# Ledger of designs, part 24: VHH binders against 5'-methylthioadenosine/S-adenosylhomocysteine nucleosidase (mtnN)

Target 1, 252 residues: 5'-methylthioadenosine/S-adenosylhomocysteine nucleosidase (mtnN), of Buchnera aphidicola subsp. Baizongia pistaciae (q89aq7)
Amino acid sequence: MKKEIKKNYRIGIIAALQQEVQILFNKLKNYKINKISNITFYIGNIHNIHVVLAKSGVGKVFSGITCALLLQKYKVKFIINIGSAGSLNKNLKPGSIIIPTNVCYHDVNLTAFGYSIGQIKNCPKTFLSNTLMLKLTEKYLFENKIKYQKKLMISGDIFIDTCEKKSLLKKRFPKAIAVDMEAAAIAHVCYQFNIPILIIKSISDSSDINAADNFKYFINLASKNSSLVTINVLQTLFKNTKNILFDNNNRC
Key: E = the ipSAE of ESMFold2; O = the ipSAE of OpenDDE; V2 = 0.75 times the mean of E and O plus 0.25 times the DockQ between their complexes.

## First folded at step 12 (VHH; framework vhh_enristomig)

Design v3 (from u1 with V50I; at its last look DockQ between E and O 0.73; V2 from the best seeds 0.00; counts 0 for: pae E 2.2 > 2)
Fold by OpenDDE, look of step 12:
Structure v3 (fold): chain B 252 residues (1-252), chain A 122 residues (1-122)
Amino acid sequence: as target 1 above (252 residues)
Amino acid sequence: EVQLLESGGGEVQPGGSLRLSCAASGFTFSSYYMSWYRQAPGKQREWVSIITSGGSTNYAESVKGRFTISRDNAKNTLYLQMSSLRAEDTAVYYCATHYDLSSGEYYDFDYWGQGTLVTVKP
């Protein structure tokens, strides 16, 4: 089932931390601020693109709630998850860009009932990013000679800061290149509501013993890189077309 | 072509000092964040230190107070002054760059150079 995204549609942009949303916030024009509990929504325009920017907080529940509110309260038609992630790949350093093709939980285990590790009941093994948006993003990155990786990312309510934890994740998810605490939850909500999602992350740490220190230091860099890619992708998306047709079947 | 060439490694006794250098070429060195990494035998590569284009520095907890990162932009060279060296500091040391997309230059290394070996032993 193919659907169209129109220029007048609102794009939801969601990140966990203030640092991760700050750059986009600074670009917002004619904005309004709304707070729902601990979640802050910024409703405005970025270069004539209707955007609802949301600072969700950390973890699956906050990100899930935030995404649901973006979809139901603000009626966004597309979700972009931005921010930072920990690296599970030796070639990904702080600041590196990733655009995951798919995402799943690493802290979900229903194998006792025949499900794959990371798989939720009545859900696919992984949640897919929107193919069209990925291609558009790749084109931008390629044209600007920005290196990136696009593979599986995993999410859970665990900050990965030990070799043991990292090794376990790599063992369970050998194809995963990065780990965060929000993306799978957001994608899950998008799946539930049949809304396409794009994930643009930048690496903040290497998910090792130095992860906490690196994260504190590199969160600004990661936030900047993720945000700048996002801004440019949005501009590219809406610059030359009134409507973009995309496949909304991210349910496989 | 972007190149990073590490040097200054060698053998040193515990408590000793060593200064590593990384010669950079093929990019605007002054515009990039630079880091040192190290990889001990049988272990994963770990981050050691970083210096921003503006000169701000940060260190892994394991080397904090003992190592000092610096840069000479005129020479396109990154340095790591190591002091109070310990056996656990034994590793191959690598330099790396981090790009800031706000700078308008996009460089990331997906390839690591040969590095320079530091061996701390009695």
Scores: ipSAE 0.158, ipTM 0.618, lowest interface PAE 1.9, mean pLDDT 89
Fold by ESMFold2, look of step 12:
Structure v3 (fold): chain B 252 residues (1-252), chain A 122 residues (1-122)
Amino acid sequence: as target 1 above (252 residues)
Amino acid sequence: EVQLLESGGGEVQPGGSLRLSCAASGFTFSSYYMSWYRQAPGKQREWVSIITSGGSTNYAESVKGRFTISRDNAKNTLYLQMSSLRAEDTAVYYCATHYDLSSGEYYDFDYWGQGTLVTVKP
């Protein structure tokens, strides 16, 4: 049979802000636009891959609703979450690239019931990124000598902009290198529906007193970097179909 | 290979002025956001100022109105004009460039030079 398996799959790409989706939107071919409850979906192709690009809005609720719609209405098979993140690690300047191996909430606390900080009942301590998509991303980055960090990223409905909040997060989550407001919620939805996720972020601020100012001026750079990595991962995916569709044990 | 060489530091009295320079090489200087950072003894390195590739600027609140960042793309040089200096401005000052994939240049942009020491005497 013809190996046209990649024509049967759709990739959902989700980010919170227009700046974070704009470069990918500019790359869409034969696109159409749908709106559902103020969430905007752009349906088209990037590098001959069917893509549904979504601008979700900021935070766990907006991103969770958007992700569920991508999965149920648009039947996407893979989710890529892109955008910006604050740094928790002094070695990560704005523009740095993060591809988290796992994510969890920083604003969930069920420890009174025996769970780890950040853990929700009936969920793992952290939500894992898909290993095959991580390997594809790392292949692209390695072949192009692009530095990146992978480790834990944490999410919550708080923009971290004080040294006190940053210090508390570093104490509670010593392995975390970055913080955002969407990734754990998106990963949680993907976990619930057994859909693989890849997360590609770039640093826009240092999660300190200067974070809001840094964000204003670095958001375009961070968005550009996360988008360009994503575009190249999609191109790599288009060229490399051999093992991507047969590893059911690596579902999110 | 990215190289950033800071200069212009020294000792000044409170209220004094200094101009720092950063000579850049190994990348297309005009294409990148540039920043100044500083690190006081016993403290973490902190962001001071940014100038984007398009020339837009911003500053940490602690230096706003006293420091001015600028760049000369023809000379591959970043500047920080410091005025009304205070004791808390004492630090080693570093320039930095920020990764930008759209440039097509793939160097290690996490480079930190030796910096230039600014000491504001009591």
Scores: ipSAE 0.523, ipTM 0.809, lowest interface PAE 2.2, mean pLDDT 87
ESMFold2 (binder alone), look of step 12: mean pLDDT 80; pTM 0.804

Design v4 (from u1 with T52Y; at its last look DockQ between E and O 0.76; V2 from the best seeds 0.00; counts 0 for: pae O 10.0 > 2, unsure alone 63.6 < 65)
Fold by ESMFold2, look of step 12:
Structure v4 (fold): chain B 252 residues (1-252), chain A 122 residues (1-122)
Amino acid sequence: as target 1 above (252 residues)
Amino acid sequence: EVQLLESGGGEVQPGGSLRLSCAASGFTFSSYYMSWYRQAPGKQREWVSVIYSGGSTNYAESVKGRFTISRDNAKNTLYLQMSSLRAEDTAVYYCATHYDLSSGEYYDFDYWGQGTLVTVKP
């Protein structure tokens, strides 16, 4: 009856751009394509796991809407956010893997009301990634000698492409190692719906004056690396279905 | 063990030329993207140029038309030919490789060289 249980569960995978979803889309079997507004959903199987892969579009609103649809319309039980990120840390070069332990917004400031910078009212200071999914991912990365970091990542509706913007973020969020435009919004939705999330990003740029050029030239490398890690995590997840059914500790 | 060893830095006059080299070992050189980065005093490290495994190239706007990246896969060597040098090009130049997880080679350590100093005298 093991296969009957597995057929009932769906994993949602979100990335903003076609390049970021393309490798996983190429691995889908028995798939169909649904569009809702400008959001594209690819529904099928990877490694016998029912997957809804979503190309959300860039930014907090697109990714938030996409995540909510994955949870409510497609009834996914777990979310994986993949794609690219900009580096805030000199130790990260294009292609490096980031599996953030936590994320928060960088463009939220409610400190006038006693909250921490980046904190939304009535939410934790940061949104946590699921501990078990992080451990599964770390095991894969360690056993395959893949360089990675697992610290704070921050998100906002700004592509960081100047030294001024980068410096401001490093001052306000000294623990942050990377920046993107989607992860905190997706994690926020998952928090509200009590759904576990895993975030797997790969560096495409250094968030500096050359960031747009770096992004253009490294997006395929970043997409490939984040996708390959994700494919292996899905394979591990398939073999460890019991852990997923009974693990709900992705909150602070 | 992946090793990247930059050389060819030195002092030059404005308008002069230098050729930087990066000797690579410990990986399948021909299968990887190779890049040059630089870091001027007090500045963050910035991307300069990339050469793809297939030989296509791209450049930061600030060096376009003046710098030429190339590779010799038989010698496992990356090059940066720099011409029309300006004072703003003064920096430590770093060679970098970018691992592709689909290549089957996986590493735990940084793929940066130690750097070579280029000084353009005003």
Scores: ipSAE 0.229, ipTM 0.647, lowest interface PAE 5.9, mean pLDDT 86
Fold by OpenDDE, look of step 12:
Structure v4 (fold): chain B 252 residues (1-252), chain A 122 residues (1-122)
Amino acid sequence: as target 1 above (252 residues)
Amino acid sequence: EVQLLESGGGEVQPGGSLRLSCAASGFTFSSYYMSWYRQAPGKQREWVSVIYSGGSTNYAESVKGRFTISRDNAKNTLYLQMSSLRAEDTAVYYCATHYDLSSGEYYDFDYWGQGTLVTVKP
């Protein structure tokens, strides 16, 4: 099933931290700021694109709530999750770009009931990114000769900062290339509401013993890179087409 | 073409000091973040230190207080002054740059120099 999104549709952009939303915020015109609890929403335009930018806070619950509010309160038609992630792949360094094809939880385990590790009851094993949005993003990245990876990302309410934790994740999810604390929750909400999602992350750390140090220092770089890709992707989406047709394949 | 060439490695006794250099070319050196990495035998490559274009620095906890990263933009050279060296510092050391999309330039993350071996032993 395919859905069309018109140019006048509002896009939701969600990140956990102030650093991750700041660059996009600086690009907003005619904006309003709303705060709901610990969540900040920036409603405005980026290059004539209607955007609701949201700083969710860290973790699954904040990101989930934020996404739900974007969808129901602000009536966004698709979601872009941006920000930083930890690397699970030796070829991904601080600043590297990833656009995950799919995402799942690493801190969910219902295997006792026959589910795959990371799988929620009555949900797919992984939540899919929108294929069309991925392709458009890839086109931009390719044309601009920006290297990237597009594979599985995993999410959980655990900051990965030890070899042991990292190893465990790699063992459980050998195809995963990055880990964060929000993306799966956001994707899950999108799945529930049948809304397409794109994830654009940049690496902040290597999910090892130096993760905290790396993160603190590289969060600005990761935020910058993620944001710039996002801005350009938005431009690409709305520059050349009147309507964007999305496949509703999130439920696969 | 981006090129990074590490030098200055060698053998040193515990407690000793060593200074590594990385000669960079093929990009606007002064505009980029530069980092040192190291890889010990049988271990994963790990980040050691970073210096921004503005000169701010950060270090892995394992080397904090012992290592000092610096740069000479006029010479397109990155340095790592190592002191109070320990056996666990034994590794091949690599320099790397991190790409900033805001500059209009980008770096291939798959590119690494040959590295320089540092061996700390009695």
Scores: ipSAE 0.007, ipTM 0.261, lowest interface PAE 10.0, mean pLDDT 87
ESMFold2 (binder alone), look of step 12: mean pLDDT 79; pTM 0.795

Design v5 (from u1 with Y99W; at its last look DockQ between E and O 0.81; V2 from the best seeds 0.00; counts 0 for: pae E 2.5 > 2)
Fold by OpenDDE, look of step 12:
Structure v5 (fold): chain B 252 residues (1-252), chain A 122 residues (1-122)
Amino acid sequence: as target 1 above (252 residues)
Amino acid sequence: EVQLLESGGGEVQPGGSLRLSCAASGFTFSSYYMSWYRQAPGKQREWVSVITSGGSTNYAESVKGRFTISRDNAKNTLYLQMSSLRAEDTAVYYCATHWDLSSGEYYDFDYWGQGTLVTVKP
């Protein structure tokens, strides 16, 4: 079913790390800060857009809890997951932008019960990003001459820092272009609550033997790029329309 | 149009030295992080070294202490000084830019130069 999002609705923006939220935080006006069990929520406005920015922490559980709180406590109407990801594509290097079309877990395996790899019981094989949000994001990126990839991203509570790990993921998920530790969990929660999601990531590493070192070195750049796209996308989304209609049936 | 042209490759004996250059054009070179990558035969492309716009450097563990990355912003050129070369350093070497979207310039992550071949053999 289609849902209407009004301009006065709150947007939830979620990232794992301080670096990933810092740029957006710096843009917040009239903000207040709440902390819930090591999760920091920044409630304010970005260019007159009501935003709840959340630093979740790393991993599925933190991101899931954070998303649920955004939805239920702060009553956000759609979610944007931002931050960094590891590359699974040879053309993606640190700083590259991705906007995944869908996301699933790479550390879930219920195949013994007939499910696809990465599929949770009673859930779709993958969680879809909101098509309207993607199109709007693509329009922005195109108009601003920013190339990007939009394909499958996979998530799990494993930092990918070896060739073996990377190869295994590529084998299991040949269409996946990037890997992180949060996006699928966030999307899963959004699915559960019938809330649209957009994912905007920038690459921090190549998910190989140099991943940890690259991550440390490029996290600021990745955070910057992801944040800049996000800020501009929000502006684009709300500048010309009073209300935006979203199809929340983005499941497969 | 972004262009990166690598040069300086060649054949060298183990223990030898070689200096690679990357001529950059089509963007504000000084504003971006630059990296060297390499791809050995039958292997995946791997990151070798990075230098920030501010001049900070980092290296892959496999080349640390042997390779030195530098840049000349006035010449829009990236360098890689390689020393104590080993057989396993044999690869095509590529330079790459890490795009900072705050620049407002066109970003093409698909672009790679042709690379320059480094062969280390007796």
Scores: ipSAE 0.812, ipTM 0.915, lowest interface PAE 0.6, mean pLDDT 93
Fold by ESMFold2, look of step 12:
Structure v5 (fold): chain B 252 residues (1-252), chain A 122 residues (1-122)
Amino acid sequence: as target 1 above (252 residues)
Amino acid sequence: EVQLLESGGGEVQPGGSLRLSCAASGFTFSSYYMSWYRQAPGKQREWVSVITSGGSTNYAESVKGRFTISRDNAKNTLYLQMSSLRAEDTAVYYCATHWDLSSGEYYDFDYWGQGTLVTVKP
């Protein structure tokens, strides 16, 4: 039973850009590469956890397609979205860690039909991150005295790089602390397939006039931080699964 | 414990120059990206410049060609050489560090000091 659980337990890890997946790819052992259209999947192990790592491309459509393939082709049981985000919060400098509790779109508006701003018909107002995996991530961060934020993050197919766009988003989503271009779409796919999601991001810019330049110079730092948190979450998951399985084996 | 102490601010005429310093302690200075930020009255704090741990530099468009960031890792000191100063450069200037989980040592970099005031007077 223990071997069957470990052998068939797959975690999908998805990010938009090569920089955002490269560190995890370097940690893969016994991997193989599979391509579907222009999407590349790296299948292997990190800390004895079966992982399917994917580079999706930027934006809602690319990340949605990639997530659906992870779920249907590779029968992934859990999704982790990693990478970078722009800050909407003055206390989040580049390199800061974000593990959102929930995400929603910022570029969906069906309010003419009675829905909340950002809400898709037949969906919740926000998509929730998995509570157990959030707690495992918080355990790692707490034990290492690493500060993080865990509020709302919003997603849309717009790179936010002006004070006007940033101010509008802060007005429409006052609880949002960060913005990206993928997370809500990935969470939306996971919601449709009833698959748990965890989102781990690091700040690459402040979503202002300097955002593109900040992104260029901080993307490697943000990618490194989100990847290292993810690697340690996988290690923590392996440890906890092992302890549970050993307890069951000692009952009879 | 991380400590960043800004100094070198003062009053200058338009077109003048100032050199800001930031004395760093409580962490391995050379391993981390360092930045300057500024906050003008009534405005949000904004990024000014970054120098990476590898020495690569970049600047906000508003200060390119006029400001130069540098670091002295032996003295744990960050600098900002400011030239051709304008009225819109009037602000409190802050230095900052950025989280880097690969360094193997983790410090609270959400620290903001008192900053150093730069005033460009007519």
Scores: ipSAE 0.515, ipTM 0.808, lowest interface PAE 2.5, mean pLDDT 87
ESMFold2 (binder alone), look of step 12: mean pLDDT 80; pTM 0.806

## First folded at step 14 (VHH; framework vhh_enristomig)

Design w1 (from v2 with F109Y; at its last look DockQ between E and O 0.86; V2 from the best seeds 0.73)
Fold by ESMFold2, look of step 14:
Structure w1 (fold): chain B 252 residues (1-252), chain A 122 residues (1-122)
Amino acid sequence: as target 1 above (252 residues)
Amino acid sequence: EVQLLESGGGEVQPGGSLRLSCAASGFTFSSYYMSWYRQAPGKQREWVSVITSGGSTNYAESVKGRFTISRDNAKNTLYLQMSSLRAEDTAVYYCASHYDLSSGEYYDYDYWGQGTLVTVKP
């Protein structure tokens, strides 16, 4: 009975790089691997939750295609985007945990047509993370005394590696604390398909002249932190789902 | 309860050397990546160097070949050996830890000490 219900509920987890998915892949049970073009899908279970884990590649187009395939081919009901991000906040160093409440593009400009910087036509100013999953994640983090930030994150097809680029982004998006290359595109796809999203990132660099070196050196730490938060969120979901299923299952 | 106490700063002539120390307490020092950061007057704090729990090191391009980071896990102490110092190295130097959720340990990993001032005289 639990198997039947879990087969009907599927969570998609997406990150750009192998380092960012590897820890979750190591937790998959009864899995298979499927490749479509350059996108790798790992289909299996983590803590008895049916998961499709995807390695998308870097940037808005790769992550957008991957998200659409998760939604339409694998019929996932919820998306979790994980991985690394650059800091825009001088107090966020590598290893810090970011649970964005909302995301938007930093490389979209339709202000000539009356939209806010970063806003796409017929879309909100920012794409929102799912409030229930945010609350579950925050509960886990709070109970374990893990510090995190939950502000705006911005995305674009630019690796931010100079003080000049960083300063421009901070001026245009003063509430943004972090930057990546995937989250807004994934959230945009989820918005269009009315699918809830949760975003869990960890800082790998400070988006400055040292960013490339920091990224190369800290990507494994950032990937570990984002993955472990995600695993614990899934574990919390399993316990809650099990309680609900047990209560509603009317077992004799 | 977390404490990071930087020391060893002072005045030095260009081309000179200094050794900075950071005494750490309140967490399992050996389990974490540790870094040095610096902040010049009127500038933002910037990363200088990192050493992993396993002893691997890396450096900002501006200090490569001149600075050496090291750690003594028995003494819970992080070091920065600075040589061939330049005027642009003038800053307050701070040590910091990088959070690793796999440790299973909570501590204030965002803690910053008072730092130690290094002045390279013109």
Scores: ipSAE 0.664, ipTM 0.854, lowest interface PAE 1.4, mean pLDDT 88
Fold by OpenDDE, look of step 14:
Structure w1 (fold): chain B 252 residues (1-252), chain A 122 residues (1-122)
Amino acid sequence: as target 1 above (252 residues)
Amino acid sequence: EVQLLESGGGEVQPGGSLRLSCAASGFTFSSYYMSWYRQAPGKQREWVSVITSGGSTNYAESVKGRFTISRDNAKNTLYLQMSSLRAEDTAVYYCASHYDLSSGEYYDYDYWGQGTLVTVKP
């Protein structure tokens, strides 16, 4: 069921690292800060959109907890996951922008019970990004002549820093274009709570032997690009709020 | 239209030196991070080195101390000075830009040049 976006709806924005939230924080107006279990929440407005920005920490558990808190404590009605990701595609290099269509775990395996690799019991094979918000984001990117890719992203509690690891992931998930440590967990929580999600990432590394060095060097650039896309998407959302509907069926 | 034209490749003996160049056009070269990549036969493309717009540099561990990345913004040219070359350095070398949305500039940052072949053999 499609519902009109109410101006009073809060959007949750979640990223793992300080670098990834900092730019949005700098744009946050009339904000207050709360901390829950080493998770920092920034409550305020960006482009007249009510937002709760959260620094989750790295990994599935932190991101999951953070997302759940955003949904239950702060009653956000939409989640945007931002930040950096490792590339699984030769055409994606540090700074490249991706808006995944769907996400799944790469470190989950219940195949013994008939599930697809990456699939959690009683969950879909992949968690879907919100179609409407993807379209909105694409529109922005297109109108501003910004290149991007939109395909499968995979997540797990493994930093990919070897060619062997990368190759294994590509073999298991040949359609995946990027890998991170948070997106699937966030999407999973969104699915559980029937909340739509958008993922906006920029590439920080190539998920190979140089991944750690690249990450350290390019995290700022990736964070910048992801954040700026997000800010502009929020602006676009604000301008188009009368025409934007949250589709409860287009959920994760 | 973005263009990245690599040159300077060739055959060299182990321990030798070679200087690669990348002529860039179609975007404000001086505003962007630039990297060198390489792809050996049968292997995946790998990152080699990066230089920021401000001139800061970083290197893959495999080339650290042997390769030097530099840029001439007036000439829109990226360089890679390679020394103490090894057989494992044999690859096609590519230059690449890193997109910065804050620049406000559009260009095809996914563009890859044809590369230049470096062959290290006795």
Scores: ipSAE 0.772, ipTM 0.892, lowest interface PAE 0.7, mean pLDDT 92
ESMFold2 (binder alone), look of step 14: mean pLDDT 81; pTM 0.821
ESMFold2, look of step 15: ipSAE 0.612; ipTM 0.835
ESMFold2 (binder alone), look of step 15: mean pLDDT 81; pTM 0.822
OpenDDE, look of step 15: ipSAE 0.764; ipTM 0.888

